# Ledger of designs, part 13: VH-VL binders against Probable molybdenum cofactor guanylyltransferase (mobA)

Target 1, 202 residues: Probable molybdenum cofactor guanylyltransferase (mobA), of Natronomonas pharaonis (q3irt2)
Amino acid sequence: MGERTGVIVAGGQSTRMGDVDKTVVDVAGVPLVRRVANRLLAVVDHLVVNCRRDQQERLAAALEGLSPTFAVDEVPDRGPTAGIMTGLSTVETPYAAVVAADMPYLDPELLEYLFERADSHDAAVPRPEEWFEPLHAVYRPEPMAEACAEALEAADARIITPLSSLDHIVIERDAIVEHGSLRSFESVDTPEDLERARERLS
Short names: E, the ipSAE of ESMFold2; O, the ipSAE of OpenDDE; V2, 0.75 times the mean of E and O plus 0.25 times the DockQ between their complexes.

## First folded at step 3 (VH-VL)

Design s30 (from b08 with heavy chain Y57W; framework fv_belrestotug; at its last look DockQ between E and O 0.04; V2 from the best seeds 0.00; counts 0 for: pae E 11.9 > 2, placed apart)
Fold by ESMFold2-Fast, scan of step 3:
Structure s30 (fold): chain C 202 residues (1-202), chain A 120 residues (1-120), chain B 108 residues (1-108)
Amino acid sequence: as target 1 above (202 residues)
Amino acid sequence: QVQLVQSGAEVKKPGASVKVSCKASGYSFTSYYMHWVRQAPGQGLEWMGVINPSGGWTSYAQKFQGRVTLTRDTSTSTVYMELSSLRSEDTAVYYCARGGKYQLLYFDYWGQGTTVTVSS
Amino acid sequence: EIVLTQSPGTLSLSPGERATLSCRASQSVSSTYLAWYQQKPGQAPRLLIYGASSRATGIPDRFSGSGSGTDFTLTISRLEPEDFAVYYCQQYGSSPKTFGGGTKVEIK
């Protein structure tokens, strides 16, 4: 019965892709962010896009027809903690999935599992390898947004800081493999990644 | 109408503690941060710290770490600033000021100030 | 900590003149997190400008802010008698929040 929100964090600068905003780069006929949004919307009811102000118009074009709510970062390049904070601060549902704009293989089945595991907790965060995936996780919006805001006020932009202050559960590799695809975490960061995605999603 | 009303002037001896209150009204108390700023006679503004009234989280400027304690009482919409081990250099006007949490982080409303004099 | 340096320390002018106040940061400050406050003797500071260039509610249009990076300016286009006060710049984008040393605008 509970409605769900999906937050796409799109505000990062991609130096490896030259001057191109990778979020709107074409991947086999569909913009990268649109592929992420389409997969996310299989499991959520509302879409929020966190972005830089200079991206808003082109992201609105790429997401035409999906009625996104934009959560604009007034200060760019503050890292994912600020993007998560800004995105989640606009959310009115009990839980929200937060995903990066560059994950075109996002697995809706894995996201569904993360929503299930987040129940009664502040967060469900995957750890498929050594590192946490905070831009592929489910959060209670207000506790997480407040924890992120507090970390930033203390001049600590590391995402582990707000996570450590919350009732979070870690979703380990074995549970991930049982309930979804590890490719869900694969991002497009380089021109080589982009050509692979174009081949795979053609 | 947003108002921040502070407690009255205090005169303390060196080594004592002082506790200044700031009562908020006219807005949702837990939706904004409360900052504390002081000003010594004839000098500029110095930020001391911030409290998040919703959870009670605090962060302090390094200079005041260990001597300042910020607390709040949500039932009375009041924030408190307690400064211990007072020195003559702590003689100042102490202000509370409201700031946003996620956006609008500037200090839009200020209390009237509380004069604290530390003298032997 | 980000150090804000205001210049001049004192600006002696007559009513009707233009005042230009400088605030220089020790490292880059996003314009989104730069504010200016006015303080009159015996009073609390009053917000004038936030986000480097946005006037706060009720602030006359003779007050304007500009700048980016490390260099910020507050301009008062035509000084009125009530504008003689101390002005402080502030950055609120990183902890600790810091203020400039102030510029006193006084009557000649």
Scores: ipSAE 0.505, ipTM 0.800, lowest interface PAE 2.6, mean pLDDT 91
Fold by OpenDDE, look of step 5:
Structure s30 (fold): chain C 202 residues (1-202), chain A 120 residues (1-120), chain B 108 residues (1-108)
Amino acid sequence: as target 1 above (202 residues)
Amino acid sequence: QVQLVQSGAEVKKPGASVKVSCKASGYSFTSYYMHWVRQAPGQGLEWMGVINPSGGWTSYAQKFQGRVTLTRDTSTSTVYMELSSLRSEDTAVYYCARGGKYQLLYFDYWGQGTTVTVSS
Amino acid sequence: EIVLTQSPGTLSLSPGERATLSCRASQSVSSTYLAWYQQKPGQAPRLLIYGASSRATGIPDRFSGSGSGTDFTLTISRLEPEDFAVYYCQQYGSSPKTFGGGTKVEIK
């Protein structure tokens, strides 16, 4: 199997908890984004972090020693589709896992399974319920980045738009449970979520 | 070194078609968008359209819809712009310009331009 | 479409002087997707600034861009003889991509 890259989308996460960038918040002694990065590095060889320019320094500090490549959004606040596009545009491996910066429980075994299932396709995307988890998926960088760019050009920033144009396989709930955990998709969005994360990861 | 080399000058009659080529070198051809921009004598720049890296998607300015066709040949690293139903007002220098890498951005490299003259 | 209006149409200055060029958009340009180009007679345009304020590779630091929303400015801090040319602004935040009418910087 070829080399793999993990892309952490962090640019849109800081606005959900006010003035505090939750991506670098301490969770049981470790920044949130670092917990995500550590789990990604269990299954990938390279790390890319998509972020805003104003986030880069503190994210670099939080990820010290991991030598990530930063894919900085030229235009801030364009949403996850733009983040995915920017992140994937820097990837040089055949496939990359794309994950949100606020999902500290991502399961390396599930990601491994997604990489396996993505083979010969443009993407492998989980659908644990009625919705997709495009920020917890494996992509071919080139076609997904291109699809995102064109969706944004069409003023359609929904992630489902570029995804729908790709040759993608859907990983349904039963397969997710078989090869991972539904907890993988839990995000830290509220102070209550943060406290829960601190308890669970302490 | 990035280079965009365009085909030579063209002289056409009204109603005819013209096809201009733009050969790219010095970079990953299949990773960048390519735009076309024209400039009438003594006038400003006018965006015509864009083609994506794979060649399967194009977008044209409304003014040229139905008359312009962009294509690309990966084997020769060449992009083509064909303009049909030529009019005298189509007399201009036509430029190919490299866009972004898997993004629709600014134009960082330009061809030398191709003069197209439309006259009776 | 977004119409870009550049002013002045012509700017007559001497070498060593400061040049300030304006580009005004008919509506807000999406996320500062604004570029500046320089064009000399008989040549293709050359990219100077992208993202409203970022200098392209190889562009001297005497060129700077600023602005947001509908008002953008290109500044040449000290004009060199080779800087006398036509300058165009361009928005690439929405389709169709559009250019300003240009500002000619000529020697006084």
Scores: ipSAE 0.704, ipTM 0.879, lowest interface PAE 0.7, mean pLDDT 94
Fold by ESMFold2, look of step 5:
Structure s30 (fold): chain C 202 residues (1-202), chain A 120 residues (1-120), chain B 108 residues (1-108)
Amino acid sequence: as target 1 above (202 residues)
Amino acid sequence: QVQLVQSGAEVKKPGASVKVSCKASGYSFTSYYMHWVRQAPGQGLEWMGVINPSGGWTSYAQKFQGRVTLTRDTSTSTVYMELSSLRSEDTAVYYCARGGKYQLLYFDYWGQGTTVTVSS
Amino acid sequence: EIVLTQSPGTLSLSPGERATLSCRASQSVSSTYLAWYQQKPGQAPRLLIYGASSRATGIPDRFSGSGSGTDFTLTISRLEPEDFAVYYCQQYGSSPKTFGGGTKVEIK
């Protein structure tokens, strides 16, 4: 079992809350992205942050002391598949977790389980309800980055398309609940979500 | 509480263009891809294309490339489908449909449909 | 592109009977990428099944899906009056996304 990398995908329009970059909004005294990073670093050795160029200074400030490597998208707003590709392209460890920047309840125990299940495969991807969670998963970096690149070249930015070409394991709801919490997938999307997060994490 | 509300029926002549709107509510608009599917009278479903409301990226079925344009307005949570150079075989009901969160999979919510009739 | 062929074209049955609808793909489709929809006259399609066998939220357990490879099945174990509609399968594992031609389940 080698060292591990965690990739936070912080770019794209899904990280905006109205006109505000939600990745750096305060959640009970800690920036949102830093709450994600702190939980991720409980399981990984190296931190990579995928972002737009206009976010880099704010994210660097929010993550001060955590020594992140930044993977900046030269062509912004190409969706999650591009963010995963760019982030994973910087990874040199055998496996990497890929997580969204807006999931402050990220469960380290579930991430540990995902790394264990990914071993000898290209990916371990949760399906807590009807959706796969590709931005809460563990990947072998090179195969996944190559699959993302192929999907983008075909003008098919569907996030599920890269998975169809990989040896992947799906982690179903029962296994998720047994080895972690469904709260791991809860995101901060609205002002109401933010207030709830502030209450829960204070 | 997810709702997709489309603009009203259109009657057009051959050679014209039509622009159909789809207003989304009840979810994070930029977190889900929006697809367009049409259904000619008495026929099955035909996928036309997809837009990522984040950034406006689009992909179209080859059959419609060059005639269809998908756009969005994030301030009103609305996507638009414009089909140009209309002909009689474009008579159909046009649906917007939401894909899964971060995933371009199956369509879990559909608009009510917009009937476009092309007649001479 | 993957062609989905549904059979039968029309299935005439009475309430209380079992309906079995077939969807055959022109090449293998991972069961992860197969969905079923119901469409009543004048209405938009409604998602029933995704991943070949998983029921969407709010779908009664009389609807079930199965199959793999090129052969997929939707079963309605005991038809209710509201189940008489057209049913479509869809694959979303390859671009372009494609639908089957539909199976109309009508009251006998």
Scores: ipSAE 0.005, ipTM 0.464, lowest interface PAE 11.9, mean pLDDT 87
ESMFold2 (binder alone), look of step 5: mean pLDDT 92; pTM 0.937

## First folded at step 4 (VH-VL; from r7 with light chain S31Y; framework fv_belrestotug)

Design j1 (at its last look DockQ between E and O 0.24; V2 from the best seeds 0.00; counts 0 for: pae O 11.1 > 2)
Fold by OpenDDE, look of step 4:
Structure j1 (fold): chain C 202 residues (1-202), chain A 120 residues (1-120), chain B 108 residues (1-108)
Amino acid sequence: as target 1 above (202 residues)
Amino acid sequence: QVQLVQSGAEVKKPGASVKVSCKASGYSFTSYYMHWVRQAPGQGLEWMGRINPSGGYTSYAQKFQGRVTLTRDTSTSTVYMELSSLRSEDTAVYYCARGGKYQYLYFDYWGQGTTVTVSS
Amino acid sequence: EIVLTQSPGTLSLSPGERATLSCGASQSVSYTYLAWYQQKPGQAPRLLIYGASSRATGIPDRFSGSGSGTDFTLTISRLEPEDFAVYYCQQYGSSPKTFGGGTKVEIK
């Protein structure tokens, strides 16, 4: 198979806990985003980080030594669709994994499975419940970036809009459990989540 | 270097159709939107519409809806603009203009323009 | 649609002088999605500024853009002989994309 890229989406307002950027918060001695990056690098060759301009310096410090490419949003706070578009626009490999910066339990085996299932399609997207996990999915960069741009032009920021226009494979719950874990989709959103993460990853 | 080369001048009668071509080179053709903008003699610029990188989606200004058709040929890296039911008011220079990569934003490169004259 | 009004229609200045061009919008332009173009006789427009204040590649630093919402400005700090042309503003924050009527900068 060809080379692969991992895209970390870190630029959303939801990445903040008060005045602290949760993406760089220490979790058992390692910044949260670095934990995500390390797990991605188990299955990808290149790393892209989508973020706001004001985040770039501290994210660069948190990811020191990993040499990520930064895809900076020119206009902040346009939602995950804009982040995905910006991130994928810098990707040069046939496929890329797109993941949120706040999922420290990312399962490399599940991502590997998604890459395999994405073959000859525009995307492989998990659906563990009744909803999709587009920030834990594998995409062909060009079709997805284009679809995101069109959705944004139409003032539709929902990720389901660009996804619905792609040739995509849905990975259902039974396949997810067979090739990974449902924990892969757990995010750190609250102080309680953070403490749980510190306990689990210590 | 990026180049957009358009077809030559056209002279048409009212009611006829005209098809202008725009050949692109020097970049990844399938990665950028292409727009069309016209300019009547001594007048300003008017946006007509755009076509997405794959050619599967077009958007037109309401003024031209039903009369303009944009297409693109990946094999020749060429975009086409066809305008039907021509009127004297359609006399103008027509420009193709490249949009952003995977985006619909501003126009960073322009063709040299094609003069279309509509007269009886 | 968003109507862009440029002023003045004509600006007569000498080389070395400062030029200030205005572009007013009938409603707020989203995300400062405003561009400026230069057009010389017999030529296609050339991109100068995008995002209201970002210079395009290869554009001299004597060109600068500012503004937000409904009021935008293009400034040429010191006019060069090659700067005498027509300038257009264009918004791409809302469909359809629209242009201003243009400002002609001519030699005094």
Scores: ipSAE 0.000, ipTM 0.560, lowest interface PAE 11.1, mean pLDDT 91
Fold by ESMFold2, look of step 4:
Formats: C-alpha cells, structure tokens, sequence
Structure j1 (fold): chain C 202 residues (1-202), chain A 120 residues (1-120), chain B 108 residues (1-108)
C-alpha cells in the first residue's frame, strides 16, 4: 500500500573483505551490490544507497541505470547504526526496507511479507536464528532514524539498541521459511562465499 | 544559499505564550533537523529541543518539557516554537538552528534570533 | 548529561598572537561529536569546527580543533582583529546537547 523505498547500506567496515570493497566485486558478470539492488527493486519503487564518500563513484557505476539516491556518510566508518540513520533520513515513503549490500540472494517474497507485517508498526525485523537481522528489515523511516540518532548520542552504537525504543514485530524462523527462504540472509564475507555465489548465480 | 529568517521581537506579560517562526530557504527543508537554542542576556547558550520536519517528530530538553511545542509547515518550509506560561527568566534571544547534513546534530546555520522580553 | 567546562573564562591577547581555548567534558564525548562556535555581540553564533577537528565551510585555516575523549582544544594560530569574540564548545555525542560556558577572547 503506497510507494516503497529500499535502502542499501553499503558503507562501513562490514563491506570490506581485506583491502577489497566487496560491494562492487563481480559475481558472475554483475557487481554484488547490483544483484542486491535488482532483487530489492522487485519490491520497492525507490532506491537509496548509503555509502562512504570514497565509494560513491564506484557504486554509481555499478548501479548505472537504476537511478539510486546516494546518502553519503560525511563522517565515515561510524558503524551500521549511523548508516541506517543516514539512509533513512532521505526516505519520503511511509516504509523502507533496509538491507546490507552483501546479500545477493535477497528474497523478494520475504521482503514483501516484511512490508506487510510492518504495517501499523514501526518495524518488522527477522530473527532467523539467535540474532535479529536489522540489516534485512522494514522500518518506518522517521522513528527508526530518530532511534538511531538517540543511540549514537548515548554512546551506544549497538545496531539493536534502536529497536528497543520502537514498536517492532519480530519475524521468527517458522514464518521466514513459510514466506520465503533462509538463503535471503546469506552474505558474501569470504573468498569462498564469493566463489559459491559465482557458481549459484551463473 | 541557506537562510533561516525568524519572526520579529516580542514583548509579553508573565503567564502569556509566544510563538516564534523560522522560515527556511535554499535547501531541502525535510532533510535536516531544526533545533531551537536560547540565550538569556549576558548568558551562554541553552538547547531547547528539535523537530524533524519530515514527520514533525520532536525531542525536548527536560527543562522545557511541557512548556515548549515545536511544529512545522512543510508547504511554507517554516518551523514554529511556542513557549507557554512565560516568566521573567524566559527573557532571551531565541534562535532556530539547522542541524548538519543528514540530520547530524551540530548547528551549521542559524537564524538571526528573536528577542522575547517578558515584562510586567 | 555531559557538562562542558571551558577555560580560561577570559583570554586577553593582542592581534597576531596565538589563542588556545580549552573545553573539558565530564565524560567521554562519543565519536568526537564536539563543535566550536564563535559569537560576536548582537550576532548569532557561527559554526567554526565540527567533529572536534573538521573546519566548517568558509572558516579560515587559522582556526583548528583537536582533542578526543574528555579534552578538546580550539586554536587560533594568529589572531586577526575580527577574531575577538566569545567562543563556545558544544557536544552532540549524547542527549541533551550541551554547551560550554564560553571563553571570551578580548583585545589586550
């Protein structure tokens, strides 16, 4: 119901694999971040990419033709809570998906379910196993951006701290498997992960 | 160019309310928090609160909770600060100040200030 | 809340001299979220420094900031006549946002 935005969090240390910016690494002929963007755009109308300034040109090239809005962290490397805050600050739609840049198996049907479940709440956040997945979730932009700002102000940069001040629902493993795939949460973190992604997505 | 233009000086009696406007121009109004800071004569600066113009959500310093109300009108790019139950110690210059890019919390542009005098 | 203590209260110097202004915090200021402002009589404050050391747009390079944790410094390498003003530090690393009490830099 209504227009939707997808935010890709592409900055910070979680996007590095040694000296390599993994967001633009080739995966079977397509940059990693573009695979994420393509799957996200199956569900959303607008694309926002949060990044460091030094990534902007590479990301613009990788996402050519997709018309992303860039939300650049002017003070770099403050962690994912800052990246979520910066990305969501540009969103004008009632809800936005926030996803990491390294999940090339992002499941559009699961995202659709998360948007549906977020309705009437501030957030819908999966918990496929022990941990919440705040970088694979749907948020109401203003409450979440404010909660992130407050967490950063309180010197508590844990990515889960904003959730404690939000009206959020948790999507447990059984619902995840019923409405999508656990593969949605798989990330490319190692050279072995990259090789596997190249094989699977050929 | 970024500009914040505040409404003119006000003289009020104790117990009254005052509403100060701050009209923004030269930037994307909904992309930056707007803060309010006051300065009593001969004194330092005191943060009062902030508003996110995108949704109108507010956060106030505890000292002002219950007496200050921040609102905004996105069609005119204007924020409003209303302070109620005025007392003589509320005599001050009131500033609107824009937060940094992407809602960062330092104040990169300031309005010219609005003097509010509370006098019998 | 974080209390910011500025010292000295007043700094009497001549044009051409170096000014060093201190801002001490009651607890560590996260992410170096500390700003410095200049205020002249009858004017609004003007942002000089953010993030402890980053110079705001249009600020001359004679202004520099440094520090981390609880100890922060504003340095004016060579005072110009227009630099005689009151200077405030402000932390934005925790709620509520707080200002220091100010340091007046006055002409000797």
Amino acid sequence: as target 1 above (202 residues)
Amino acid sequence: QVQLVQSGAEVKKPGASVKVSCKASGYSFTSYYMHWVRQAPGQGLEWMGRINPSGGYTSYAQKFQGRVTLTRDTSTSTVYMELSSLRSEDTAVYYCARGGKYQYLYFDYWGQGTTVTVSS
Amino acid sequence: EIVLTQSPGTLSLSPGERATLSCGASQSVSYTYLAWYQQKPGQAPRLLIYGASSRATGIPDRFSGSGSGTDFTLTISRLEPEDFAVYYCQQYGSSPKTFGGGTKVEIK
Scores: ipSAE 0.007, ipTM 0.528, lowest interface PAE 10.7, mean pLDDT 88
ESMFold2 (binder alone), look of step 4: mean pLDDT 91; pTM 0.919

## First folded at step 5 (VH-VL; framework fv_belrestotug)

Design j2 (from s16 with heavy chain Y57W; at its last look DockQ between E and O 0.86; V2 from the best seeds 0.00; counts 0 for: pae E 14.1 > 2)
Fold by OpenDDE, look of step 5:
Structure j2 (fold): chain C 202 residues (1-202), chain A 120 residues (1-120), chain B 108 residues (1-108)
Amino acid sequence: as target 1 above (202 residues)
Amino acid sequence: QVQLVQSGAEVKKPGASVKVSCKASGYSFRSYYMHWVRQAPGQGLEWMGVINPSGGWTSYAQKFQGRVTLTRDTSTSTVYMELSSLRSEDTAVYYCARGGKYQLLYFDYWGQGTTVTVSS
Amino acid sequence: EIVLTQSPGTLSLSPGERATLSCRASQSVSSTYLAWYQQKPGQAPRLLIYGASSRATGIPDRFSGSGSGTDFTLTISRLEPEDFAVYYCQQYDSSPKTFGGGTKVEIK
């Protein structure tokens, strides 16, 4: 099997957690992003973290010992498409998993399945319901990064735009449940989510 | 039940390499990090490094950087620790120890240890 | 790295007595990511306590852990003959993972 990279997109602004950076919030003794990283690193060989410049120091502290490569956004607040582009631009492996920093329940077995299904394609993207989960998907770095760049140049920051231009396999709900869990896509966005996460991961 | 069975004792010359194996059973091998810890005679425990469940990611203590290599074979449920450029101070009992499930935590199960003796 | 200092180096007690072992960290250990291990001569270490205060599976209730920040304690309420061994604390809060120097609990 070829080498794999995991990209954590952490550059998003927290809207419901106050002034605290959601990505480094403590969840049962572990920063949220570290829980994501620990699970992601179960199936990948390299770790990339996309973030804003002002986040880098505290993310580095939260991920101490994991030796991540930071892919810092030059322009902040350009959305997930920009984060994915920046992150994937640093990737040298044939495929990379891209995951959001706020999904502590990501299932390494599902990611493994996505890597398998991505073979010979530009991407494998879950669609557990009516919408895709592009921040829980496997991509060829160069095609996806280029697609993201084109989308951004066209002033279309929607993450679905670059995905639509790729040769991608859709992983439907039944396959997701067979090879993983729908819980994989649950995010920590609110204080209530955080409390549930603390309870579940304690 | 969880078992970690390590390879037998080794006697090496300075400058040589040693490769110790750790065969795991009784649990989902693909889900747990594996650590290596050594203990020199009459001394304490020293963490050497860790390898992820898939075997593609490792992290080593700075002291062993460049000399230690951890590998993993899923088909045989075995983890290997290779230490090169052996020195007399590398004489120790080497342990594999199971880490957390998709987590870097404490060590709940240990191998029986492998004695590596480095002498001229 | 986080340096863990255990005290005393040796603790001489009789069966039935209470043992109190200390582990001090050079810096705060977040979320009490502190474990305790027991090691007998010729054997691998055995996990006793994790998360500073949680007993591992199969560990008798006479073993208890407490503490936070930089100060942690392992307590054996009533020493049994089989409890005479070396005990190590270990932090897994940051890399590299580090152990204390150990406390030998020996029979008086």
Scores: ipSAE 0.665, ipTM 0.897, lowest interface PAE 0.8, mean pLDDT 94
Fold by ESMFold2, look of step 5:
Structure j2 (fold): chain C 202 residues (1-202), chain A 120 residues (1-120), chain B 108 residues (1-108)
Amino acid sequence: as target 1 above (202 residues)
Amino acid sequence: QVQLVQSGAEVKKPGASVKVSCKASGYSFRSYYMHWVRQAPGQGLEWMGVINPSGGWTSYAQKFQGRVTLTRDTSTSTVYMELSSLRSEDTAVYYCARGGKYQLLYFDYWGQGTTVTVSS
Amino acid sequence: EIVLTQSPGTLSLSPGERATLSCRASQSVSSTYLAWYQQKPGQAPRLLIYGASSRATGIPDRFSGSGSGTDFTLTISRLEPEDFAVYYCQQYDSSPKTFGGGTKVEIK
């Protein structure tokens, strides 16, 4: 088992509230992205943060002491497929976790399980309910980055298009509950979510 | 509490344009792709295209390329579908439908539909 | 473009009976990327099944899906009065997304 990388996709997840970037919003004394990074670093050895150029200084401040590598999107806001491609293109470990910047309940036990299940496959992707969770998954970096690039060249930003080209394993709800928590997939999308996160994580 | 509420029925003449709105509520508008599907009277479903509300990226079925335009207003959580150079075969119910979070997947929530009638 | 052919066109059954609906694709479709929808008169379609076999949230267990490659099946184990509707399969493996022509399940 080699070293592992965690990629946080921060560039496609932002919602501005005036001058405030959601990724650096305070959640009970800790920036949102830092809560994700701390949980990710319980499982991985290297941290990569995909972002827009205009976020880099704020993210560097929020992640002080964690030594992230920044994977900056040349063309901003092309959606999560582009963010995954850019982030994974910097990874040199055999497998990388790819997680959204707004999932502060990220479960290290579930991530460990995803890395284990991804072995001998190109990807391990959870399906806790109706949807796949491609921004909470483990990928083989080069095949996934190449598949994302091909989808973007075809003007098809669908994450399912890259997965169709990969040997992937789906982690269903029963396995998720057995090896972790469904809270791992909860994101901060609304003011109510933020208030709830501040209460839960204080 | 996801809701997609579409604008009301339209009657148009051949050659005109129509613009249908789809207002989203109860979820993070920018995180889900929005698709448009139409259904002619007594017929099946036909996919028209998709928009990513975050960046405004669009993709259209070849049949509609050049006639359909999808746009969005993130401040009102609204997607618009404009179909130009209308002809009688464009008479249909037009639906907006929410796709997967950050993905181009199946459609879990649908608007109520907007009837567009094209007649001289 | 992937063409989906549904059969039968119409299925006339009584409440309590088992319904079996077929969807055949012109090219192989990964089972991960096939969905089924229900549409009642005057209403928008409703998602039933995704990934060929996974029930959407709130869908009763009398609905089940199966199949792979080019052949997919929707089964309603015991028809309820509310199940008499038109059913569509959809592939989302490749663009454009396409739907089958529909199977109408009607009361005998």
Scores: ipSAE 0.006, ipTM 0.521, lowest interface PAE 11.1, mean pLDDT 87
ESMFold2 (binder alone), look of step 5: mean pLDDT 92; pTM 0.931
ESMFold2, look of step 9: ipSAE 0.006; ipTM 0.491
ESMFold2 (binder alone), look of step 9: mean pLDDT 91; pTM 0.928
OpenDDE, look of step 9: ipSAE 0.021; ipTM 0.640

